# VH-VL binders against o58714, part 35

Target 1, 254 residues: o58714
Amino acid sequence: MRVDLNSDLGESFGRYKLGLDEEVMKYITSANVACGWHAGDPLVMRKTVRLAKENDVQVGAHPGYPDLMGFGRRYMKLTPEEARNYILYQVGALYAFAKAEGLELQHVKPHGALYNAMVKEEDLARAVIEGILDFDKDLILVTLSNSRVADIAEEMGLKVAHEVFADRAYNPDGTLVPRGRPGAVIEDKEEIAERVISMVKDGGIRAINGEWVDLKVDTICVHGDNPKAVEITSYIRKVLEEEGVKIVPMKEFI
Key: E = the ipSAE of ESMFold2; O = the ipSAE of OpenDDE; V2 = 0.75 times the mean of E and O plus 0.25 times the DockQ between their complexes.

## First folded at step 21 (VH-VL; framework fv_indenebart)

Design k68 (at its last look DockQ between E and O 0.88; V2 from the best seeds 0.77)
Fold by ESMFold2, look of step 21:
Structure k68 (fold): chain C 254 residues (1-254), chain A 121 residues (1-121), chain B 115 residues (1-115)
Amino acid sequence: as target 1 above (254 residues)
Amino acid sequence: EVQLLESGGGLVQPGGSLRLSCAASGFTFSDYGMHWVRQAPGKGLEWVSSISGRGGKTYYADSVKGRFTISRDNSKNTLYLQMNSLRAEDTAVYYCAKDLRYYPSGYFDYWGQGTTVTVSS
Amino acid sequence: QAVLTQPASLSASPGASASLTCTLRSGINVGTYEIYWYQQKPGSPPQYLLRYKSDSDKQQGSGVPSRFSGSKDASANAGILLISGLQSEDEADYYCMIWHDNAWVFGGGTKLTVL
């Protein structure tokens, strides 16, 4: 059994610091580095890529809506041409820093509202995938497990990693329960550990209403935004290793 | 072959305690959830408790909450049920059952032969 | 009101079909529940038969003959276990089970007699 662990990083901007990137980098296999639109700037991007290199963590682009003030969490209506080129631009920008450090990019994980909009809007998903393919057909798209986006990516010849969230409640249809609703976020580390083991070993999880949801598990999203999140991430890694799960970058098996 | 062997049943006074064991073999014990189900003489099945493969998630029937504790020792391939404050209505055959999944599910695919608990004066 | 209600007994002839019902209490809807079925022969522990949620979401237990099948009757708010081509060894107690309110709940069981 093998999985990737991914985390969103490089989300500081100017004088503002977000997250404990140095701490979480020790426990993950893939870094989703902000590309300067929802968060990050050229100095943060370069530092984050270098940090990933130093920790032997694979680097991917984390492109989002051009919405710094909203942290890319507000929906923006894009034309297909805009979506395609926004992705190409942001991936290219991060690639420049990866190349400067002697690295290749492994993957692309869309950020925030863009990630969620792609699940609902097939034309948007196709445009984003086209933008990735314009850059490099060998990149891996990270998207919600068993989503229509994953199917579209495979149809279009783009490699896909199915992503799961051990700290989020699921609806019966495989979507995530929106944040802010009762029970949407799981905070207890033992409950999170039980969920991640079920995802890996059982290929699924119990939805918020008790129904079973089948999940394909290539990568598990983990967090590093505060000390508790880093502790939970460390614990998830430890528990998976104790259960005989190999934690390796997604490129080794996708 | 999958084998489950319950033990530890017997005669006990009301208010007493008893610990049931279920020895497992023929599968990787820690990969699967486990259950206790009981059946009173001449009655139907009643679910008692469930536990995940690592033991980090447990569930209990309302009738036993606060009195019974499910646990497992994966190094010994053994499931336990600690039964305290026993009552006459706890008299039953207690079955150990294996889940098909790590996390407790409705797939109780293998059952032991059961061990009998009798609570009477 | 019990969460699940099953008839206490049912009889049917060899070679015929038996339709065992598992009725959910008013206020909960069979349409959203997975119904698990178990067989228990005299002197033996129960055995898993099958799970049914819908025709596209069901599972047959290992080694369980295809003459055992599940369905639902939405108008009766019930899960159904159909046993076709009844054989003498099908004489047993049959239990349905669901996950409800963070608990596994069994029905009271139906004793099937094959005369």
Scores: ipSAE 0.633, ipTM 0.845, lowest interface PAE 1.7, mean pLDDT 94
Fold by OpenDDE, look of step 21:
Structure k68 (fold): chain C 254 residues (1-254), chain A 121 residues (1-121), chain B 115 residues (1-115)
Amino acid sequence: as target 1 above (254 residues)
Amino acid sequence: EVQLLESGGGLVQPGGSLRLSCAASGFTFSDYGMHWVRQAPGKGLEWVSSISGRGGKTYYADSVKGRFTISRDNSKNTLYLQMNSLRAEDTAVYYCAKDLRYYPSGYFDYWGQGTTVTVSS
Amino acid sequence: QAVLTQPASLSASPGASASLTCTLRSGINVGTYEIYWYQQKPGSPPQYLLRYKSDSDKQQGSGVPSRFSGSKDASANAGILLISGLQSEDEADYYCMIWHDNAWVFGGGTKLTVL
């Protein structure tokens, strides 16, 4: 059994530092690098890509809404044309730095509100996928496990990595419980680890209401926002390896 | 072939303690959650406790919380139930059961033959 | 109040159909739950029969005859085990089970007698 660990990185901006990229990079196999819109800047992108290279971590674009002040977490109504071109621009931006550092892009993972909006809006999902296809049809789209986005992407000829979240509760329909809801975020590292093992070995998880949710597990989103997050990420990797799960970049099995 | 063999049952006085064991074979023990289910004489099934594959998560029925402890030794392919402060109402056949899943939230696909616990003064 | 309620006993003739009910407590929507069914014969441990969530989401246990099937009655807020073409060997206790509030919950069981 193989699984990828991914983390959102390169989200610093100017003189503002966000996240512990250097630390978390040691434990992940795929880095989602901000493309300068919701977060990041050219220097941060270069630095992050270089860091990934040094740690033998695969790099993917992490495009978001043009919402720096909202960190890409505010919903924006985009036209399909806007969405398509926003994706192309951001992926292209990161590609330039990856190329400069001698790396190839592995995947694209939309960020924040865009990621979530795609799950609910098929037109937006298609537009984003088209943007990716405009750049490189061989890229892997990272999206919510068993989402409509995954289906659409596959239909459109794009490879998909089904993503699960270790520290989030699920709704019966496979979506994530909003963070503001009680029980939406799991904080205990042991619980998180057990949930991750379950997801990987059982192919699903119990929803917040007790219903079983089938999940495809290709990549697990982990965090490096703070020391505790890094600790949890490290622990997750350790536990998975102890359970005989191979942690490898998603391109190795997708 | 999956096999579950319970042991450790016996006669104990109220307030006493007993430790049940379940020896498992025929499957990768650590990949599956395990359960204890009991059945009082002439009564129905009552879930007692569950534990995840590596033992990091446990569940207990309200009737046994604080008194019973489920554990496992994956190196020995053995499930345990430490029962303390035993009561008359704990008298039952105790079954060991295998879960379908790692997380003990699937279903009980295999059962042992059970071991009898009798709590009586 | 019990989370799951089953009739204590049910009798049916060979070849007939038996419908065993598992009623969920008020306030708990049967539509939300996977209903698991077990068969227990005298002197033996229980055996898994089947799981039913919906017509599109159900599972039959290995080796379990097709004459065993699951369904739900929303109006009664109950899971149903249907046994068609009842055989003498079907005489047993039957238990329903759900996962509720981070716990496994069994019904009280129904003793099925084949007349």
Scores: ipSAE 0.827, ipTM 0.913, lowest interface PAE 0.6, mean pLDDT 96
ESMFold2 (binder alone), look of step 21: mean pLDDT 94; pTM 0.950

Design k69 (at its last read DockQ between E and O 0.92; V2 from the best seeds 0.83)
Fold by OpenDDE, last read:
Structure k69 (fold): chain C 254 residues (1-254), chain A 121 residues (1-121), chain B 115 residues (1-115)
Amino acid sequence: as target 1 above (254 residues)
Amino acid sequence: EVQLLESGGGLVQPGGSLRLSCAASGFTFSDYAMHWVRQAPGKGLEWVSSITGRGGKTYYADSVKGRFTISRDNSKNTLYLQMNSLRAEDTAVYYCAKDLRYYPSGYFDYWGQGTTVTVSS
Amino acid sequence: QAVLTQPASLSASPGASASLTCTLRSGINVGTYEIYWYQQKPGSPPQYLLRYKSDSDKQQGSGVPSRFSGSKDASANAGILLISGLQSEDEADYYCMIWHDNAWVFGGGTKLTVL
């Protein structure tokens, strides 16, 4: 079995450093690079894509709501036209830097509230997908495993990578338990490791209420926000490899 | 063919200890969660403990928490149940069972023949 | 109150149908649970029969006859194992099982006698 490890990177801004991009880059196969709206800036984008290149990590756009103050985690009601163009703009922005550094874009992963809103709003999902299609139909959309978004994307002719989260609790319907709720975020390294193995080997996980949730696993979201996160990421990769799972970029099997 | 063979049962006094083993064959042992289920004489089934494929996560029934320890040695394809502070109510046939999945979440598709534990003064 | 309650015994004639119930404790919605069923014959370990969550989410054990089927009665908050066309070989103890509060929980079992 093959899986991709992805992480949200390039979320620093100006003089402010956010995350340990250099450290986590060593363990992932796909980098979701902020496009300057929820986070990041032009200099950070270039730096991040360059770093990815140096580490043989594939680069994807990480578009979000135009919400720097909220880090793209506040819901915004967009028209389909807005959503489509916002995606196109952000993907284009990152593309420029990727191209300049001699890289090709692999995928698009929406960020934060946009990511979640798409799962609930079909019109928004379609608009975002259209924005991606406007740019390049060969890009891979990263979205929640077994979500309606995945179905819509496939129907619209876009490749999809089903994403899972080993450090997040799931609802019975396959959505993530909102941050802030008790048990929503799992911090124990060993627990996370066991969960990720279950996801990969069993094709599912237990929801917060104990129900089994079937999952497709193409890419696993890991983090580099702090040293502990990086440690967990490293451990996840190690454990997966020990279990005979090949860690490769999603483009190799999607 | 999948085979599970329990051993280690016997007569023990209250407060004593016993270690059960379950030898597994016919499948990739580490890919599957394993379980202990017991059945008192003339009574129903009672789940005792579960362990993930790698052994990184364990679960216990309230009745045995703090007294029993489930473990596994994947290099030996063996499941264990260390039972301490045994009580009369622990008297039962102890079955090891294979889970359908790595995580203790599937049905128990294979069972051993069981080993008898008798706790009596 | 026990999480799962099963009748102690049930009798039915060969060729008839038997409906075995597994009632969940009040406050626990049967609709949210996968109910597993096992058959145990005297002197033998239990054997998996089937799993039932819903009509669209169910699984039959390998080699288990189609005359064994699972269902739910929402009004009774119970899982049901239906055995159609009863045969003498179906005489056994039947247990239901669910995952609840980070534990596997078995019902008390039903002894089915085929008269």
Scores: ipSAE 0.909, ipTM 0.945, lowest interface PAE 0.5, mean pLDDT 97
Fold by ESMFold2, fold request of step 22:
Structure k69 (fold): chain C 254 residues (1-254), chain A 121 residues (1-121), chain B 115 residues (1-115)
Amino acid sequence: as target 1 above (254 residues)
Amino acid sequence: EVQLLESGGGLVQPGGSLRLSCAASGFTFSDYAMHWVRQAPGKGLEWVSSITGRGGKTYYADSVKGRFTISRDNSKNTLYLQMNSLRAEDTAVYYCAKDLRYYPSGYFDYWGQGTTVTVSS
Amino acid sequence: QAVLTQPASLSASPGASASLTCTLRSGINVGTYEIYWYQQKPGSPPQYLLRYKSDSDKQQGSGVPSRFSGSKDASANAGILLISGLQSEDEADYYCMIWHDNAWVFGGGTKLTVL
């Protein structure tokens, strides 16, 4: 069994520090590097790419809405042309720093409200996928497991890594329960560990209402925004290894 | 060849304790959830408890919560049920069952022959 | 009210069909449940038969003949086990089971007599 571990990084900007990038980088195989729109700036982008290189972690673009003030977590209506070119711009910007460090990009994972909006809006999903294809047809899109976005990307010839979240409750249709709802976030590391093992070994988990949800598991989202998140991330890696799961970058099997 | 063998049943007084064991063979024990299901004489099936493959999550029927504890020792391929504060209504044949999945899933694909617990004064 | 209700007994002739019902109590909807079915012959442990959620989401137990099938009757709020072409060896107790409120719940069982 093989799985990728991904985390959102490079989210500091200006005088603001966000996340424990150096610590979480030790435990992941893929870094989603903020592209300067929802978070990050050119100096942070370069430093984060270099940190990933030093830790043998694959680099991907983490593009979002142009919403620094809201950290890309507020919905913004985009035309298809805007979405397509906003993605192309942000991927290209991160690529410049990857190239400067002698690296190629592995993947693109949309950030925050954009990620969630693509699950609900097919025209937006297509526009984002077109932006990625405009840049490089060999990039891997990271998106919600078994989502319509994943189907659309496959139909359009873009490689897809199906992403799961061990610390989030699921609805029966495979979507995530919104963070504001009771039970939406699982905080106990032992419960998170049991869930991630079920996702990998059983190919699914129980939704918040008790129904079984089938999941394709290419990559698992893990967190590094505070010391407890890093502890949970290290524990997830440890238990997966103990269970014989190989943790490798998604490029090796997608 | 999957085999499950329950043991540890017997006669016990109300308020007493008993520990059941289920010896497993023929499969990688830690990869699968396990269950206890009981059946009182002349009655239907009643689920008692479930446990995940590593033992990190357990579930209990309301009728046994606080009195019974499910556990497993994966190094010995053995499932346990510690039964405390026993009552007459706990009298039953106790089956262990293997799940098809790591997390309890409702596919109880192999069952033992059962061990009888009688709670009587 | 019990979570699952099954008739205590049912009789049917060899070669006929038997339709075993598993009714969910009011307040819960059969449409959202996976219904698991088990067979138990006298003196033996239960055996898994099949699971039914929908026509596109179902599973037959290993070695279970296709004459055993599952369905649902939404208007009766019930799961159904259909056994066609009844044979004498089908005489057994039949249990339905669901996952409800973080617990596995069995129905009371139906004793099927083939005569």
Scores: ipSAE 0.714, ipTM 0.863, lowest interface PAE 1.2, mean pLDDT 94
ESMFold2, look of step 21: ipSAE 0.675; ipTM 0.847
ESMFold2 (binder alone), look of step 21: mean pLDDT 94; pTM 0.944
OpenDDE, look of step 21: ipSAE 0.870; ipTM 0.928
ESMFold2, fold request of step 22: ipSAE 0.657, 0.656; ipTM 0.830, 0.838
ESMFold2 (binder alone), fold request of step 22: mean pLDDT 94, 94, 94; pTM 0.954, 0.954, 0.949
OpenDDE, fold request of step 22: ipSAE 0.908, 0.908, 0.908; ipTM 0.945, 0.945, 0.944
ESMFold2, last read: ipSAE 0.686, 0.617, 0.681; ipTM 0.854, 0.814, 0.849
ESMFold2 (binder alone), last read: mean pLDDT 94, 94, 94; pTM 0.954, 0.941, 0.951
OpenDDE, last read: ipSAE 0.908, 0.908; ipTM 0.945, 0.944

Design k70 (at its last fold request DockQ between E and O 0.89; V2 from the best seeds 0.81)
Fold by OpenDDE, fold request of step 22:
Structure k70 (fold): chain C 254 residues (1-254), chain A 121 residues (1-121), chain B 115 residues (1-115)
Amino acid sequence: as target 1 above (254 residues)
Amino acid sequence: EVQLLESGGGLVQPGGSLRLSCAASGFTFNDYAMHWVRQAPGKGLEWVSSISGRGGKTYYADSVKGRFTISRDNSKNTLYLQMNSLRAEDTAVYYCAKDLRYYPSGYFDYWGQGTTVTVSS
Amino acid sequence: QAVLTQPASLSASPGASASLTCTLRSGINVGTYEIYWYQQKPGSPPQYLLRYKSDSDKQQGSGVPSRFSGSKDASANAGILLISGLQSEDEADYYCMIWHDNAWVFGGGTKLTVL
């Protein structure tokens, strides 16, 4: 069994440092690099791409809403035209730096509120996918496991990586429990590890109400926001490897 | 062929301790959660405890919390149940059962023949 | 009140259909639960029969005859095990099971007698 580990990186900007990119990079196989809208800037983008190269990590674009102040976590109502072009612009921006550093883009993972909005809004999902297709039809879209987005993407001819979250609770319908709700975020590394193994080996997880949820597992979202997050990430990788799971970039099996 | 063989049952006085074992074969042991289920004489089934494949996650019935401990040795393909502070109401046939999944979330697809525990003064 | 309630006993004739009920406690919606069914014959451990959540989400145990089927009665807040074409070998105790409040919970069991 093979799985990819992905993490959101390159979210520093200007004088502000966000996350422990160097530390977490050694544990992941795919980096979602901010494209300068929700976070990041040109210098950070190049630095992050270079770091990925040095660690043999695949690079993907992490486009979000043009919401720097809200870190792309505030919903914005976009027209399909806006969404499509916003994606194309951001993917293109990161592509430039990837190319300059001798790397090819592997995937696209929408960020934050955009990621979640796509799951609920089919028109938005289609528009985002169109934006990706405008750039490169061979890119892999990272989206919520078993979401409608995944189906739409495949119908539109785009490859998909089903993403799961080990540190988040799930609703019975396969969506994530919103942050802020009790039990929505899991912090215990042992619990997280057991959940990850369940997801990988069983193809599912228990929802917050106890119901079983079937999941496709191609890539696992892990974090490097702080030292604890990095520790959890390293532990997840260790445990998976001990269980005979091979950690490789998603492009190797998608 | 999947086989589960319980052992360790016997007669014990109230307040005493007993350790049950379940030897598993015929499947990759660490890939599956394991369970203990007991059945008092002439009574129905009662779930006792569950443990995930690696043993990092455990569940207990309220009736045994604080007294029983489920564990496993994957190198020996063996499931254990340490029973302390035993009570008369703990008297039962104890079954070892295999889960369908790694996480204690599936049905019990295979059962052992059970081992009898009798708590009596 | 018990989480799951089953009738203590049920009798039916060979060839007939038997419906075994597993009633969930008030306040627990049967629609959200997977109901697992087990058969236990005298002197033997239980055997898994089937799982039923909905008509589109159900699973039959390996080797379990198709005459065993699961369903739900929302009005009664109950899981149902239906045994059609009842045979003498179907005489056994039947238990339902659910996952509830971080625990596996069994019903009290129903003794089915085939007359």
Scores: ipSAE 0.914, ipTM 0.949, lowest interface PAE 0.5, mean pLDDT 96
Fold by ESMFold2, fold request of step 22:
Parts: structure tokens; C-alpha cells; sequence
Structure k70 (fold): chain C 254 residues (1-254), chain A 121 residues (1-121), chain B 115 residues (1-115)
């Protein structure tokens, strides 16, 4: 069994510092680097790409809505043309820093509200996928496991990594329970470990209502926001290795 | 191929304790959840308890909560059921069962032959 | 009211078909449940037969003949185990099981007699 571990990084900007990038980078195989719109700036982008290089972690673009104040977590209505070009612009911007460090991009993972909106809006999903294809047809799209977005990307000839979240409750339809609802976020590291092993070994998880949800597991989202998040990330990696799971960049098997 | 061998049953007085064991072979024990299911004389099946492959998650029937403890020793390929404060209603054949999945599911694909527990004065 | 109700007995002729029902309590809907089926012959432990949620979401136990199949009757709020081409060795007790309220729940069982 082979899986990728991914994390959102490079989300500091200006004088503001977010996350423990140096610590979490030790445990992941793919870095989703903010592209300067929802978070990050040119100096942070360069630093984060260099940090990934130093840790032998693959680099991908983490594009979002142009919403620094809302951290890209507020829905913004985009035309297809806007969505397509916003993605192209942000991927291109991160590529410049990857190229400057002698690296190629592995993947694109949309951020926050954009990620979630694509699951619900097929025209938005197509536009985002078109923006990625405009840049490089060999990039891997990271999106919610078994989602309609994953199907659309495959139909359009874009490689897909199916992403799962061990710390989030699922609805029966495979979508995530919104944050703020009872039971939406799992914080206990042993419960998270049990869930991630079930996702990998059983190919699924019980939804919040008890129904079984089938999940394809290419990449697992992990966090580095604070010391507890880094501890949980370290534990997830340790537990997966103990269970014989190979943790490698998605590029190696997608 | 897959083999499950229960032991530890016997006659015990109400309020007493027993520990059941289930020795497993023929599969990678840590990869699969395990279960205890009991059957009172002449009666149907009653699920008792379940445990995930690493032992990090357990579930109990309401009838045994607080009195029974499921555990496993993956280095010895052995499942356990510690039964305390036994009651006459606990009299049954106790089966251990293997899950097809890591996390407790309804795929109890292999069962042992059972061990008999009799709770009587 | 019991979560699962099965008729206590059912008889059918060799070569015929038998439909064993597993009715869910009112207030819970069979449509969202995976129904697991087990066979138990006298003097033996139970044996897993199959799981059914829908025609696209089902699983046959290893070595279980294709003449055993699952279905649901939404109007009766019931899971169904269908055994076609009945053979004398099919005479056994049959249990349904579901995951409900963080517990595995068995039905009371149906004794199938093949005359």
C-alpha cells in the first residue's frame, strides 16, 4: 500500500506568521504552498519552496480565492473565465519560485472555500481543471476522494490524487461535515490514527450517521498549525509505517 | 487455514470473574478487528464486544458495559475478554470471531468453536 | 420494540426458493442500512453468508454459493435473504445483523426447514 501525506504550508505573509512549517515538513511527502492570494507572499513562497527542497518534499501549488482577509475561506462567485485564469496565474507564480530552486511542480491542491465549492459546482470544477491543463497537463489535481470533481478531472485527462481527512467527520455522500457542527472535527490522536488506518486498509470510514463511505486513498491531509497538530501528524506517519504502509510522494504512483 | 481457539470458560458463581482467551493463527492478526459473540442455551446470537486491529477502539453491548473488558495482545496473537461481576444471564457459549476489516464491521468471516461459561450458585 | 424482527421458522421444498425476512423497527429505514446475514447449523458456530445494501453495494462471503442472495423490500422496511435451488444442507438457523447505535444487533433468527 502506498500513500502520500500532504500539508498546507507557506501561509505566513508580511509580518504575520502562521504554522510550524519547519516542523511539519519533516513528516510529509507533499507540500501545498500558498500562492500569495489567500496567504503567502513572494518571500514566504521562496522560503517555503526552499524548505521543501531541503527536506526532499514535493512541491505543489495551493491556489485560493483572492481573499487574504478571509484566508480564502469565504465563498466568492467567479465566472469560469475568472476561475480558469486565477488558477493559471497562481500556479505560474509558484512555478517561478520552484524553477528558481531547480524544482518542478508535482500537484495543485485548491484551498479552502474554493476546494469545497468545486465539489458542489461542476462548472467551477471544469474551469479550475482547465486552468491547470493550460499550465501543464502532467500536474496532479488533489481533490476530495470519490468526488464528482475527481470524475470530471479524469474525463478531461488530468491526473487525480484522491484526498482523505482523518480528522474530519464525513457525510454519507462522501462530503465533509462543515466545521462548527457537533462532531465535525476529531481531535483525539488515537481516534484519528484508527480512522486513517481504516481509510487505508479498509478503503473507507463510517460517516457521522453510521453509514459506510467508500474512500480511495492516494493522499492524506495532515496539519502543522500548532504543536498539537505536528504531534498528530508525526503520530499518523508513525502508525502508518508500523502498519506496513509505504509513505511516498503521490508522483511515484499516480 | 484461519483458526480461532477459545479457552477459559467454566462454572462460576454470580459475582465472580473469568477471563476468556482466543488464540488466533493463519492470518495477520493485527490487520483485523475481533469480536466476542455469545449464545445462551437454546437462544439466538448476542453480540458482546468488538476491538479494532491495534486495539485503539472498543465497543461493548449495553448488557456488559462496565463489567466486561475486551483486549488483545498482538505479539501473542491472542484476544481476551475479562468478565467481572458475572450474572446468571451471562451463561452462554462465547465465540470469538474475526472481522474481514481492520475497523469493527459486520464481516465476521471466521468463528471459533466457542467456550462455555456457566454462572450458577 | 426489537430493532430487528425475523420469523421464528420457515419451511420450503428442495429445489424451491425461500425468502427470509429481517424487518427493521419503525423509525429506522432499511434503505440506509447494510444487512449482514449469517447461517448456523446445529452444533456449529455461525458462518458469514453475505452483506447487502443495494445492487451496487453488496458482498458475497468467500465460498458462499451464488444461489444465496440479498435484497430489500422498502415497503416492508425489511432486508431479505433469498435462497434459490434449496438443498437439504441449507437447513439451518439464519440471522440478520446490522450496525445500530454503536452496537451490532442480531435478529432473533429464522429456522429454515427443508422438507
Amino acid sequence: as target 1 above (254 residues)
Amino acid sequence: EVQLLESGGGLVQPGGSLRLSCAASGFTFNDYAMHWVRQAPGKGLEWVSSISGRGGKTYYADSVKGRFTISRDNSKNTLYLQMNSLRAEDTAVYYCAKDLRYYPSGYFDYWGQGTTVTVSS
Amino acid sequence: QAVLTQPASLSASPGASASLTCTLRSGINVGTYEIYWYQQKPGSPPQYLLRYKSDSDKQQGSGVPSRFSGSKDASANAGILLISGLQSEDEADYYCMIWHDNAWVFGGGTKLTVL
Scores: ipSAE 0.662, ipTM 0.850, lowest interface PAE 1.6, mean pLDDT 94
ESMFold2, look of step 21: ipSAE 0.661; ipTM 0.847
ESMFold2 (binder alone), look of step 21: mean pLDDT 94; pTM 0.948
OpenDDE, look of step 21: ipSAE 0.860; ipTM 0.924
ESMFold2, fold request of step 22: ipSAE 0.657, 0.652; ipTM 0.854, 0.850
ESMFold2 (binder alone), fold request of step 22: mean pLDDT 93, 94, 94; pTM 0.947, 0.948, 0.947
OpenDDE, fold request of step 22: ipSAE 0.913, 0.913; ipTM 0.948, 0.948

